# VH-VL binders against Beta-L-arabinobiosidase (hypBA2), part 26

Target 1, 158 residues: Beta-L-arabinobiosidase (hypBA2), of Bifidobacterium longum subsp. longum (e8mgh9r892to1049)
Amino acid sequence: TNVDSASKSTTNVAKDADVTGTTYAEKDTNYPAKNAVDGKTVMESFWGTKGSENKTDTLNIKFKDGKQKIDDIRLYFYQSSSSQTISGYAEPANYKLEYQKDDGTWAPIADQVRTPNYAGANYNRIQFTPVETTTIRVTFTPQAGMAVGVKEIEAYNT
Key: E = the ipSAE of ESMFold2; O = the ipSAE of ESMFold2 at other seeds; V2 = 0.75 times the mean of E and O plus 0.25 times the DockQ between their complexes.

## First folded at step 19 (VH-VL; framework fv_namilumab)

Design x6 (from w1 with light chain E27Q; at its last look DockQ between E and O 0.95; V2 from the best seeds 0.83)
Fold by ESMFold2, look of step 19:
Structure x6 (fold): chain C 158 residues (1-158), chain A 119 residues (1-119), chain B 107 residues (1-107)
Amino acid sequence: as target 1 above (158 residues)
Amino acid sequence: QVQLVQSGAEVKKPGASVKVSCKAFGYTFTSYFLHWVRQAPGQGLEWVGWINPNSGNTNYAQKFQGRVTMTRDTSISTAYMELSRLRSDDTAVYYCARIWHAYDAFDIWGQGTMVTVSS
Amino acid sequence: DIQMTQSPSSVSASVGDRVTIACRASQSISSYLNWYQQRPGKAPQLLIYAASYLQSGVPSRFSGSGSGTDFTLTINSLQPEDFATYYCQQSWTYPYTFGGGTKLEIK
C-alpha cells in the first residue's frame, strides 16, 4: 500500500493554511481562525464570531503550498448543544464561497452543488467545477441572535 | 415540474389580516428556504423575509417585524405568510420564491397573490 | 441597508440593437448581484446570478458583468420577446434589496 500516493488524491490543502478572520471581539483569542484549519472537528476547537457587531464575518484561507486545484470543500459548523458547551452558536443562515483569481480579485465559486442545500448543523459538502487558486474565503451570515463557529474547513481535489 | 403555486387574490379592509399560501411541487420542500417578496402596483420589488421549512426558523425584514408571521405545514409542502394590521400601502402582489443557497438567487417564483387593502 | 440604484429607468430600442443597463450598489457586494426579467403581469424570472453566470435556459444574447459596486446587464441583438422590466438584486446582506427597475420598450 502506497500511503503517500493514495493520500495525494485526498489531500486536504487547507490544513495548516495561513488563515485570518474578520471578527473583532474582546477575548476572541480562545476561538482563533487557526482552529478552522487544524484538522480537528471537536466541539470546542473552532473559530467563533461571538461578540461581533458585523452583519457578516469572513474567514480567509491561504494555502500553505501555493496555488492548488480544488473541486471539493467540506465545512463543519459548531452548534451549541448542552449547558456545558460554549453557548450562543448555531450554523449560519447562509455562507458564500469565493476564490482569489490570479489578479488578486475575488469571484464566487461557480457550479456549486451543496449537500445539504442550506447550511446544515456540522457537516457541509460543496462540490464544484475545479478552480486553481492560492486562497479561498467564506463569508457567513449568522442566524438572528446567534454567532457562527467554524470547526474546520477542508479543500480537496477529488 | 418544479413549481410554487400560490392562493388566490384577496380584498381586505384596513386593520384586517391576510394569509397567503405557497405550495411546492417537484422538489423536496424542506431542503430550501422560502422567501417572500412583494410588489406594489407599478412599483419595484421589496423583500419581506424567509422561512426555513425544515426548522420553522424565520428572518423578517425590520419593516415587517411584528406584523408578519411565516409558517409552514411540511405534510402538504405548503408555506404561509400572514400580514396583520393591514394598511392601504400593503396593497401589492405577494410572491413566494425559492432561494438558490449557493448564490442567494431566487430561482423559482410563485405566480403571485394580489392583496388589495381598501376601505 | 444596501441601496441599489438602477439606470436608466426606461429605454426604447429596436430589434437587433444592443442594450446596456447599469446597477450600482451603495457599498461593495462583491459579485453577489442577480438580474431578473419580469414580463408584464408575470412573476420575475432569474436571468443572471452572481453578476455574470447565465441561468439555465436563458439565451446567450444576455450577459452580465461587474463586481464591487458597479454592474451591467447587456442584451445583444435585441429580440421582440425581450420587452420586459429588468431588476438587479443584491444577495450580499439582509435585507436583500432590488434596483428600481428598467423598463425596456421594443419598437
Scores: ipSAE 0.782, ipTM 0.901, lowest interface PAE 1.0, mean pLDDT 89
Fold by ESMFold2 at other seeds, look of step 19:
Structure x6 (fold): chain C 158 residues (1-158), chain A 119 residues (1-119), chain B 107 residues (1-107)
Amino acid sequence: as target 1 above (158 residues)
Amino acid sequence: QVQLVQSGAEVKKPGASVKVSCKAFGYTFTSYFLHWVRQAPGQGLEWVGWINPNSGNTNYAQKFQGRVTMTRDTSISTAYMELSRLRSDDTAVYYCARIWHAYDAFDIWGQGTMVTVSS
Amino acid sequence: DIQMTQSPSSVSASVGDRVTIACRASQSISSYLNWYQQRPGKAPQLLIYAASYLQSGVPSRFSGSGSGTDFTLTINSLQPEDFATYYCQQSWTYPYTFGGGTKLEIK
């Protein structure tokens, strides 16, 4: 088989996940947490933190089909521009990736290789030694004076 | 060999400014934020802030807001931290450090630059 | 801002001893706690990241544990090169903050 075709045949296990954001961020019904897992990376389908007074905001993503083996997470951020006209959004200053262990406690995902290393404006790919989990959690620190918009988070076993 | 090399020691009077340089070797300068951390003699470590060398965006600890400016020159892979209106309690070793973005751990440190502020 | 309380401030110990250093955060930082070793006159060096993961090249006699607010660094079977000052650092929210340090001295 073709190497590119084989690597693109994986299933996004985060699609349509049971997702919650921090309570303040859920108040804006225009940009609910479910937008981050609906399979759409287009402009107005994102979870937004505009108006949050929190130093960080978090998405909690529980996979629809239970425990999954994953080694590849893809994050897509919304950023405001002349053509992306919903104002006040930029990629976060940083983001933290954790998975839920079988005992219900959380651990940082080890051995992460990020492309790009710091949060990129739209597409971010994070590869790591596989973990088995039902739930991932991502915590975002915004840039000063900005909000974070998450268009999509995807998870794969590649 | 990945390393950060800083400019030499500085002696300043109160009210002056100092500009410390930090040159990166052995990695892509624009791919990592650089942070600045200081250490007063015989004391612990204090975070000053960071610069994104790609965009030039910065974030400063509130204590330093209005007195610190971080800049960079990507053509020579060099970051700068300038601290103005110096006072005696700014006497410290100033470090630049590279952040490991997955964990925000400081994985590479410069050798430090002593800045002495006295009469 | 998240306060990091580190104890003890100093320890006198012998080669071969086991030493434990505590670090407590004023609020939860999950597992985003890093440990550094600093020799006199030198820059800090990363030992442990994310509470318990050992940096490449660090001997296995170093270990870290904890999550939430309470963390420990353990050095088993001290070696002569381990006599230094140790700092914890939270990387959960800005400003990133450090513990006050623990100076480990040879008896």
Scores: ipSAE 0.786, ipTM 0.897, lowest interface PAE 0.9, mean pLDDT 90
ESMFold2 (binder alone), look of step 19: mean pLDDT 94; pTM 0.950

## First folded at step 20 (VH-VL; framework fv_namilumab)

Design y1 (from w4 with light chain R53W; at its last read DockQ between E and O 0.94; V2 from the best seeds 0.86)
Fold by ESMFold2 at other seeds, last read:
Order: structure tokens, then sequence, then C-alpha cells
Structure y1 (fold): chain C 158 residues (1-158), chain A 119 residues (1-119), chain B 107 residues (1-107)
């Protein structure tokens, strides 16, 4: 059989993606949007929304290699803890996951299975019916009094 | 069978409080937020707020801030909504509902609890 | 807060008819619009989520469309069990808000 067409990629196609169009992307020079796609899930490397006056903020991810087939997204949130941490961050109250269709319009991703169901403090895995797209976006609603920190978003064809 | 079962109807005087319970069956209670929605007689639906089942964190619609308290007891898979300083226009059916987090749609509803506030 | 305007407030129709219900949001909600059916004396039940996808067990005569601010629920070939009140609900930002409802009555 043709193993190239049957093999699932282990490549994170969101790594080093173009984050242009992200809201609040350049306000905080310590926690810019590019940190969410740099391939690192360590605590110093996150996109932070602290100081945002927006009700929601959207992370926009345009894949560097153009149109990709994906069925698996992984989201890693930063959560503030102890006196050694950057304060004011918790996982969002909710997040909305969309892809860009060929005509440039946006649609929710169908058939999502989330683990965990609500936003978990760090690791979140979202599996879904495959889509082919150049661009995904995630819109985050913070918990009351908190900001959202995204350590990484990853996308795979598994 | 996945379901939410609520406590029975309540009749209250103005100025009193009411506490409605909502017990979850057939799913992991701590895996979903529970929301509360009310419906005055002959009227539409109004969102009250939600409770996070693990942390106990809440979010209330501004209209209810200071009068509503949502709690839960994870050991019996039960959420509660208490509304204080009742007035006649709080007369409504109160629903608990489970949210489907992928799309923020209410996919499971309790049967509703009628709360009547009258002198 | 996002206001949801639903029209008509009531409609009278016969079994076999096609009915269209409109829902308008005061600002864009992308496709995060849900539809519920409420039969007399019962809790609401989810029909359509994300503007256009049918909840499991919902008959194919129901369909939803729209994005942004303008949304439509269509019921093709009405059945006796479809006479109920229908509500739209935005799930974009808190507080989640509902349309005023459309009561569908037998003619």
Amino acid sequence: as target 1 above (158 residues)
Amino acid sequence: QVQLVQSGAEVKKPGASVKVSCKAFGYTFTSYFLHWVRQAPGQGLEWVGWIHPNSGNTNYAQKFQGRVTMTRDTSISTAYMELSRLRSDDTAVYYCARIWHAYDAFDIWGQGTMVTVSS
Amino acid sequence: DIQMTQSPSSVSASVGDRVTIACRASESISSYLNWYQQRPGKAPQLLIYAASWLQSGVPSRFSGSGSGTDFTLTINSLQPEDFATYYCQQSWTYPYTFGGGTKLEIK
C-alpha cells in the first residue's frame, strides 16, 4: 500500500506559524503571541492577555507551509502559582475553535472531542473530524478577574 | 441515562430566599459546568450564571450579582442555586442545564423548578 | 450584552407546511448560535448548535443557517410534534442571551 498517503504526521504544523491577526498580540513585549507557536511549553514562553480590555481575545494561527490537513489540536495554558510565578493568569472560562474555509470565511470545527471537556489548567487535547485549512483561530473568554496565558498551541494530522 | 433532576416547586413570600437543587445522573458531574436559566410565566429564557463543578468558581449575570449564590456538593453530584431577597418578579421556572463545552450549547436540561413569590 | 431579536413572535401553520424563523444578534457572534425547542410544560431541548448542525436525534426536516448576525431556523414539512415554542441563543460571550421565542401553532 502507499505508506506516504496512509501515514499520519507527527509534525506540529502550528510551530512557527504566522500569528498576524491575533488580538492583543503586541501589547505585552514579554508575552507576545509568537510565544504560543514557538514549540516550547515552559512557563516563560506564553502569549499573555494581562492588561487587555477586550471581552475576548483571539489567537490567529496561519500555518507556515500553507494548507494542512489536521484533526488534533493541543492547547497548553499558563496558570499562575506561588510567589515565583507571573501573576494574574488562569485557564480560560471557555475557548472557541474555528478554521478558515477556502472562501476566507470562518467556521467552528465539527465533531470536537475535548479532553478535558472544559479548559484544563495546562494540557488540553481536541480531536475532531479532519479539516483542510491554512489558518485556525481560537477565541478565549477569561475567568472573572483573570487573564489568559497560552504557552503553546499545536496542530497535528494523527 | 444522562439526566438532571431538580427539587420540587417552592412557594415563597417576598424577602425570603429559595434554594433549588439539581442532581446529575449518568455522566461525570465534575466534567461539565452547570448553568442556570430561568423562565417567567409566559415569557422567554434568561441566563442566571454558571458554576465550575471542581473549583466552585462562578459567573453570574449582572442582574443577579449580590442576590444569587451557586454552590455544589461533588460527593452527591448536586448543584444548588440560592436566590435571596425574593420579589414578585422572581416568579419563574428555574432550570439547571449542562453545557456542551465544544459549542457552548445546553445539551441536557433539568425538568425545571417552579418558584412562586407571592404575598 | 448581545441582544437577540427573534421573529415572528408567533406563526400559525398546518401539518406539511414549511416555516422559517429568524434570529438577529446585535453584534457578530460568528456561528455560535443555538436553537431550542420547548414543548408546552417541558424544558427546552437542543435542536441545532453552531448555527447549522443538528443535535443527535433531531429529524432532518430541521435546518439552520447563517453566521455573523443573521440566522434562520427552517422546518420543512411540519409534523404534529413540531408545534412548540422555539428559541435562539447566542453562545459567543457572557451573558448568554436568548431570543424572545417563536410560538408555532396549528392552523
Scores: ipSAE 0.846, ipTM 0.916, lowest interface PAE 0.7, mean pLDDT 91
Fold by ESMFold2, fold request of step 21:
Formats: sequence, structure tokens, C-alpha cells
Structure y1 (fold): chain C 158 residues (1-158), chain A 119 residues (1-119), chain B 107 residues (1-107)
Amino acid sequence: as target 1 above (158 residues)
Amino acid sequence: QVQLVQSGAEVKKPGASVKVSCKAFGYTFTSYFLHWVRQAPGQGLEWVGWIHPNSGNTNYAQKFQGRVTMTRDTSISTAYMELSRLRSDDTAVYYCARIWHAYDAFDIWGQGTMVTVSS
Amino acid sequence: DIQMTQSPSSVSASVGDRVTIACRASESISSYLNWYQQRPGKAPQLLIYAASWLQSGVPSRFSGSGSGTDFTLTINSLQPEDFATYYCQQSWTYPYTFGGGTKLEIK
């Protein structure tokens, strides 16, 4: 029962992570990869893949405090829903969650339970057998004719 | 019991269309995409595309773009695949399959529908 | 499109043998490789997902390995009910593609 271990149950370890994306789609200043970890889930702060020539795009998230134990990821997608939103965005057709092992290789996260099962517009919760890692990555496949926007990705030890 | 039950075998002429149905049992139909995969006699498997059961959105393999239409009726937990302008090399067993979204694996398959295209 | 090359196309083996089936992707698919068993006249059934994890109800004599481009399915202590055709399938990017299949025949 340590204060540090208790505080980790409510701590988003992905906040302000060192994050990189595989695309420079949406070249203006509003859609950089860091928007996915800035703690904001509002429509004006997201990482977007619009204009990407890739079949898939990947977001790599290196936790600021090094190796963390996580069992719960929350993923928030941007969607084009009105004239007040940027056009051409919908939740992805699928997303793949992986963590980096100590030897630097990647593995799928085991025992995932997703709510909802397919990528939902906005909020997605993924619960899984805990992993200890410095880095996660998420690979997104868009729906036909659409781009993917990520408002936030959070990681917890619950 | 979780299962997918498909419509019966069909024989068609070249140039015709065919519509195959796939009814879901034992799980929430609107919680999973349904994919379609075909297998020519004595051959391997070929992905056709998927339908989002709630929105009706689709994604088709480029080979079938313009000839395939996937639809669904959520009130009866049923998905459909229609293939038009049939030719002899469309002769195959057509499967519907449920995707396991966490790992993108086909965890439940229908029994298959044989479609024979002959002049 | 990602091509999946599966070998051998067929194999004859005896009950109790160890059988290894290879699957190669034309580009990296990470660990998003699935294996299916198809008995004659039946639909495919999922055996292994994510390269190495057994689907529920699959006997432990089945195992999968690999990452990137090179993958294997191994059947230890082959049983009579394992007589079937086996397919690998990548689920990394659309279109999802399958290997050509390996027909396993019991001697």
C-alpha cells in the first residue's frame, strides 16, 4: 500500500508523452501528434491524417516518466458531424494496440476488452491484462474515403 | 449459441446478379462488423469486404468495387451481399464472417453459400 | 496488397508426427497473422490469432510463432482429426489476404 501505487490508479500516464505520428497530413499548426496527448478531448485539439498517402497511420506514445504499468487505454476520435467540424473525419475502420517490450520489439496487447467492440465515434475504452512498458503505439486504418482524427489517448493502471 | 446462418445455394447465368443473406444468432448483431470472404472450388480464400452493421458503411476490396453491394437489416440481424454482372470466375462459396475487432481475426463463420455461374 | 505465400501446398504425415507450416508476408504485418483450419466441406475455423495465441477450445498441440514477415504453424503429436487444409491470413491492412493453403493428409 504505497502512496505512489495508489496515485497510479487515477493517473493518465500518456499525458504530455513524447508522441510521434507517421503522417504530416493536415500541415497547419492545429493537428500535430502532440494534440493526442495534451489532455484535451475538445474538437479543436486533435491529430489528423487528412491528406495522408499511407494505407495506415501510426501514433507512437512514449511515456514521459519511463516504464509504466498500464491495463486501461481510453481513445477519443474526432468525427465530422456538423458545419462546425472539419470535414472528412470519421472513427477508423479498425485500430491496433501494441506495446514495446524490453527488447525493443512490439507485441499486440493481450486480452483486450473493447467498449464498444468496433471503433466508436469519440470514446473508446480498452481494458486488458496489465503490461509494463515505456511506449505504446496505435495503428489506424481509416474507413473508405475518410481520415482519422485522434482527440486524445489516455493510459491508466486501474 | 453464436452462429451465422446463410441462404441456400444459387445457380446464375453470366450477367445476372446474386444476393446472399447472413443471419446472426446468439450475439448482438450491431456490435461487430460482418465481412464477406469467397472461395472458388478447390482454391483459396479471397476477402470481399465488410459492412458496419449499425451505420451501414462499407469497405470493398478494389477487385469488387462497382460490382458488390453490402447491406443489412438490423431488425432481423441479417447482412446481405449482392454481386452483379456475374461471370464464370465468380463461381465460389461465399462466406460471411464476424470480425474480432481486438485482433482483426474471423472468429465466427457462416456455413457458406455456393454460387454457381454457368451459361 | 500484401501477398501471403504459404508452404508446403500439401503434406502427408503420420499420427504422432510434428508438422510445421510456413507463411511469408510480402511486407511486415507485425504480429497480425491468423491461422484457420478448414475441414472438407466446412467453413474455416479460427485456430490462432495475433501470430501465436490459441483461440478458445483449440488443443495445445497447436502453436504459432513469428512476427514481421515470417510465420509458422506447428502441430505437435498430430491426431487423426487434424486432417484438414490450413490457411494463414494477414489482418494488418485491407484487403485482408490469405495464403494458398496447406492440405494435411494422414498417412
Scores: ipSAE 0.831, ipTM 0.929, lowest interface PAE 0.6, mean pLDDT 90
ESMFold2, look of step 20: ipSAE 0.819; ipTM 0.923
ESMFold2 (binder alone), look of step 20: mean pLDDT 94; pTM 0.949
ESMFold2 at other seeds, look of step 20: ipSAE 0.823; ipTM 0.925
ESMFold2, fold request of step 21: ipSAE 0.819, 0.823; ipTM 0.921, 0.920
ESMFold2 (binder alone), fold request of step 21: mean pLDDT 93, 93, 93; pTM 0.942, 0.946, 0.947
ESMFold2 at other seeds, fold request of step 21: ipSAE 0.824, 0.825, 0.815; ipTM 0.919, 0.925, 0.916
ESMFold2, last read: ipSAE 0.829, 0.822, 0.818; ipTM 0.925, 0.922, 0.919
ESMFold2 (binder alone), last read: mean pLDDT 93, 93, 93; pTM 0.945, 0.945, 0.945
ESMFold2 at other seeds, last read: ipSAE 0.816, 0.834; ipTM 0.918, 0.923

Design y2 (from w4 with heavy chain S55R, light chain R53W; at its last fold request DockQ between E and O 0.90; V2 from the best seeds 0.84)
Fold by ESMFold2, look of step 20:
Structure y2 (fold): chain C 158 residues (1-158), chain A 119 residues (1-119), chain B 107 residues (1-107)
Amino acid sequence: as target 1 above (158 residues)
Amino acid sequence: QVQLVQSGAEVKKPGASVKVSCKAFGYTFTSYFLHWVRQAPGQGLEWVGWIHPNRGNTNYAQKFQGRVTMTRDTSISTAYMELSRLRSDDTAVYYCARIWHAYDAFDIWGQGTMVTVSS
Amino acid sequence: DIQMTQSPSSVSASVGDRVTIACRASESISSYLNWYQQRPGKAPQLLIYAASWLQSGVPSRFSGSGSGTDFTLTINSLQPEDFATYYCQQSWTYPYTFGGGTKLEIK
């Protein structure tokens, strides 16, 4: 790798990743986990947790091209409004970002700077000390009475 | 200096209500949830709930549901916790605390407000 | 709800000693375990977050370890200012819960 920042890749390494989720919505073909990595941030292309009985739900994202160096994650949440066909969704109360170590165990991502700090209604940017990993996971805690919808999760080396 | 400053001690009778304030200094109030945690005399810490500073929605521990109300006034960077139908076992120091959202750790605490409930 | 069991409840030690405090969660909390120090009459203060990372300004004689359900706070070479009560807290699921505390007393 050279030190020319102007040549640095801005490729979303999470696009078309191998994704699994822990919720009822993983069983619904309309809102499968793959919607969170399909490169679309439109309101009908999301992974949803509506109907989940879990206190939290998790997306596991295994990058298509194996181990990647990342320092920047973008999260896009689906939020229902009065004009939306799909109701009962709001950004989570919190979300937890972890990466898989080489030995298969999980660790929190260090030195996170979040914009915004709490989960924003749509776009969230998380910058952090770079990690090299094949897999990340995000664990979501819903707001009371709501479900979590993830329109997209992206990962970059910026 | 980042700081949370709470209102002064309160003495109440059983059945009354108390409202504690928590004013933020040195950081953007609307960027962080504010949580409330209490500590009975000589006891450990117990989570009460949180308030979203912008939206004003809340999440309460089940034990307090129906008796606690959290509010805020963003124009003065102040959060409030009101506890109704007080009982003697509500006697405690009540803390507000800022959550560090990346790790859900309480990185800034108010000085605490002693609430005493007695006949 | 996740119960946090902290041990011992009290420790008597001398300046210069090494002390280890244990915290166990009733179910996995990954590494979302925080440690707080509370001096008499004061609010708690964050020492360790995410099981093992030191909060800014915390002396390096403090360290944390563990993942899953079993966690440890270690204080090496105790100083007079370290005599306080220590609490662990899980931040995995609501309600966030605390251990019962460990009071560290001077011998």
Scores: ipSAE 0.830, ipTM 0.927, lowest interface PAE 0.7, mean pLDDT 90
Fold by ESMFold2 at other seeds, look of step 20:
Structure y2 (fold): chain C 158 residues (1-158), chain A 119 residues (1-119), chain B 107 residues (1-107)
Amino acid sequence: as target 1 above (158 residues)
Amino acid sequence: QVQLVQSGAEVKKPGASVKVSCKAFGYTFTSYFLHWVRQAPGQGLEWVGWIHPNRGNTNYAQKFQGRVTMTRDTSISTAYMELSRLRSDDTAVYYCARIWHAYDAFDIWGQGTMVTVSS
Amino acid sequence: DIQMTQSPSSVSASVGDRVTIACRASESISSYLNWYQQRPGKAPQLLIYAASWLQSGVPSRFSGSGSGTDFTLTINSLQPEDFATYYCQQSWTYPYTFGGGTKLEIK
């Protein structure tokens, strides 16, 4: 009863998207960028930034079906625990959401309502004034001494 | 009304410590990071760091690392910043500010706490 | 660290004038640039976030523009209450940094 009804009733346009991460973070052959859009929110299917020396790392997500109208992004972070096989991961200190305009330039997504407000340990829902775009990107700032793992990013038109 | 209310002005000698409080009203304290920013008399603004209100972990600007400690008490919706080994150039107004996480903008500021460090 | 260079350091203008303040970042910050107004003896107040969007309750005579490294705050039809110091601030990477300020003097 506490599951998100929008996830059950709408199409995730980010699933199987053409996704790239920042080059150093992509070198982790066990946790490639494609894991963030494979439709799985399980612990071992994530894009990881462990070993990155960048202040921030970015996922660029180009929708498979081209230009889409979206107003709802779901973002799932990996967090290490004593029962986990992978250590050194926590949700980011912040994340920045942008979309690509028709002229190829980037803009922040307007009117964001985040649930929760700061990056939550797992599920994050971001609702906003609809945009029409082929591509979104998310830039993550890690917490001190931690790496960022993204289990999934989803995008919807609700 | 949404506001941040800080403790009163302090006068300290070099080598002492100061602890400034910042109490939140009108919003859920544990939903937003709290940042600290200072301003020396007649000068610009300088970021000190932030505290995660729920987890209690922190991020400090490098120049304050080892001298600043940020804490909070969620039961009274209050954050604290302690600065140790005070020097005369620590004389400033210290602000707490709430971050608006979507855009990382400081949308609510405390009234400021003047800390004067003099012999 | 990202350095923020703000110009001019002060400007003198009359009520009704249009005033433009520039802010430059030492590297790209995308659109993550905020503007604050600080009246004498008061805390800063958010005017503009994400380079160009007005904070709730801010008069429409304020506007912001720019992306990347070059940003502008514009005040149309200057009012007496606009006497203040204005700061830009990047929110792209820690440490968050501020411009040196622009003191607006009303003639």
Scores: ipSAE 0.830, ipTM 0.921, lowest interface PAE 0.7, mean pLDDT 90
ESMFold2 (binder alone), look of step 20: mean pLDDT 93; pTM 0.950
ESMFold2, fold request of step 21: ipSAE 0.823, 0.823, 0.809; ipTM 0.917, 0.925, 0.917
ESMFold2 (binder alone), fold request of step 21: mean pLDDT 93, 93, 93; pTM 0.943, 0.945, 0.947
ESMFold2 at other seeds, fold request of step 21: ipSAE 0.809, 0.827, 0.821; ipTM 0.910, 0.924, 0.922

Design y4 (from w4 with heavy chain D104E; at its last read DockQ between E and O 0.91; V2 from the best seeds 0.85)
Fold by ESMFold2, last read:
Structure y4 (fold): chain C 158 residues (1-158), chain A 119 residues (1-119), chain B 107 residues (1-107)
Amino acid sequence: as target 1 above (158 residues)
Amino acid sequence: QVQLVQSGAEVKKPGASVKVSCKAFGYTFTSYFLHWVRQAPGQGLEWVGWIHPNSGNTNYAQKFQGRVTMTRDTSISTAYMELSRLRSDDTAVYYCARIWHAYEAFDIWGQGTMVTVSS
Amino acid sequence: DIQMTQSPSSVSASVGDRVTIACRASESISSYLNWYQQRPGKAPQLLIYAASRLQSGVPSRFSGSGSGTDFTLTINSLQPEDFATYYCQQSWTYPYTFGGGTKLEIK
């Protein structure tokens, strides 16, 4: 029994979104930003920041169907382990969620309730006062000595 | 009642170490990072770092790297900050503070612990 | 590191006055700017988060504005209990840094 499965009554509007990351471009065999919206939450399908010299890195997600009403974001991190053998990854120290207003400016998403409160090692659910937007962005601060891998980001109107 | 309660004032000589405790009440200790912030007399606030209370992972401001150690004991909902090789310019009130992760704002502060370093 | 420059360092005002305190970041911090009030001998208390959102229990005479690098805290209709030092803090990137403080002295 899975609360996420029981609560899924609407479409993931972030799936196959136009997505860009702030890390420097790598060859197509690396961990591109597109992996964060491909609908896969399994090993090796993630956007990775390994090799970044930035203090933070940002994932920008523009919904494929334009302006959407959302109130629920699900965020899945990759973590290195004995069975997750791509090395150097852990959940971020923190992440910041913003949406783009109609005038093109950015604002933090208001009234966030996070489960768990800090960045969880895999699954994170963020519920909030609904916004209508074409685009969200998430800015990640890594833990010391680690990189951030994002397996998936989903957005819903629940 | 949500609160953070810190250990009492300390007087130390240069070269010594100090360990300050911070006990959490009224919320789930392992659900939030605890940060440490200090304030020298008559001066502003300076961030020292944080500890993840569940995992024990830490992040320190570069200025304190190699001199600060943050730990916790989850069985008593208590975090600790130890500062070694003390100097007179380490004289300050040391605060623990709970972070509100959505906005990275310090929403709960301990009462502060005065640490005086004098020869 | 992001330097936070706060002005003025001190201000004297009367009950009922409107007071504005400025805070400037050395680089963009989006809207991740928090304001704290500190009374003498006490710990800081959160007033405003995310540049403009009031913390629960904070009187509506306090307001915050700005984004990017320039931020303000405004106190409308100053009250005697507002005698304190005010600090801004960026929460965009580590190390988190604070402004130098503004001491509000009530005449």
Scores: ipSAE 0.843, ipTM 0.929, lowest interface PAE 0.7, mean pLDDT 90
Fold by ESMFold2 at other seeds, look of step 20:
Structure y4 (fold): chain C 158 residues (1-158), chain A 119 residues (1-119), chain B 107 residues (1-107)
Amino acid sequence: as target 1 above (158 residues)
Amino acid sequence: QVQLVQSGAEVKKPGASVKVSCKAFGYTFTSYFLHWVRQAPGQGLEWVGWIHPNSGNTNYAQKFQGRVTMTRDTSISTAYMELSRLRSDDTAVYYCARIWHAYEAFDIWGQGTMVTVSS
Amino acid sequence: DIQMTQSPSSVSASVGDRVTIACRASESISSYLNWYQQRPGKAPQLLIYAASRLQSGVPSRFSGSGSGTDFTLTINSLQPEDFATYYCQQSWTYPYTFGGGTKLEIK
């Protein structure tokens, strides 16, 4: 009973995407935006917002192969711990998921089911009514006194 | 039935403190942040802050920083908001509200707790 | 902080009328704009989220539109139960802020 619909073969269309962060956060040479789409969900690679003075910071993710149909986003946060000693990081207070429409405007992704509901410390799965888009963006609001680290964001058509 | 049930009305003197409770029913308390919003008589709505139900971490509007304390007891699915050094302009109905995290919308509200601060 | 400006502050209308309420944000909030209905003596209730999406159980005579800074709530064919106060609220950044409200009264 180890096989379910979540185990279906799918392609992560966000892997190696063209990614930009907000200008300030992009200047963190240790934790560049590319780390969020390099296919690694472990400690060695994340995008970090430490030092940002912005109320929020945003990742824009333009899919490598153009317009894609997606219904499933997986989002992995870095959190500081005694064994993973880059300090000052915790999951965000909230994150906002949007897709770019054909006319260039942005819309919230509809009908989201989040597991867990608020930002979980590491793994977050967001399922939703399929959209067809070239670009998604995620806007993160940190918890007070903390920075946000994104180990990976993945997008699938399941 | 999903609902938030708040403690009863309070009358306080200036300089006192008040603690309002908010008990959750019909959903998993630890799956959602709880926010607090107040409404002075005949006025609009004002956001006070939120509490993270698992960690106990909080975020307060700057106006209330230093006077408000939000806590919770997960064993009884209850959140609390305490406001100290009360002034007459703290007279308001205080609401707790559940946030729908995907859209940051208040989808469930408590019935409100009237706090009156007068001499 | 993002200031939310609602207009009009009050409106007098008849059953069957169409009413439009405007809400303006002092900076872009994308589509993270919610509308609430508050009947006298009651808590607010979520009416519309994400600028244009109806909450479950809300009648289709309610609609929302807009993005960025300018938003509109429209109520078509007013019913007696629609006479209440309406608030917009931005959910883009903390502190979350509300418009001043629009009181809808029967003429």
Scores: ipSAE 0.836, ipTM 0.931, lowest interface PAE 0.7, mean pLDDT 90
ESMFold2, look of step 20: ipSAE 0.830; ipTM 0.925
ESMFold2 (binder alone), look of step 20: mean pLDDT 93; pTM 0.945
ESMFold2, fold request of step 21: ipSAE 0.828, 0.826, 0.819; ipTM 0.930, 0.930, 0.926
ESMFold2 (binder alone), fold request of step 21: mean pLDDT 93, 93, 93; pTM 0.945, 0.944, 0.945
ESMFold2 at other seeds, fold request of step 21: ipSAE 0.829, 0.824, 0.826; ipTM 0.928, 0.924, 0.929
ESMFold2, last read: ipSAE 0.819, 0.825; ipTM 0.924, 0.926
ESMFold2 (binder alone), last read: mean pLDDT 93, 93, 93; pTM 0.946, 0.945, 0.944
ESMFold2 at other seeds, last read: ipSAE 0.819, 0.827, 0.828; ipTM 0.924, 0.931, 0.929

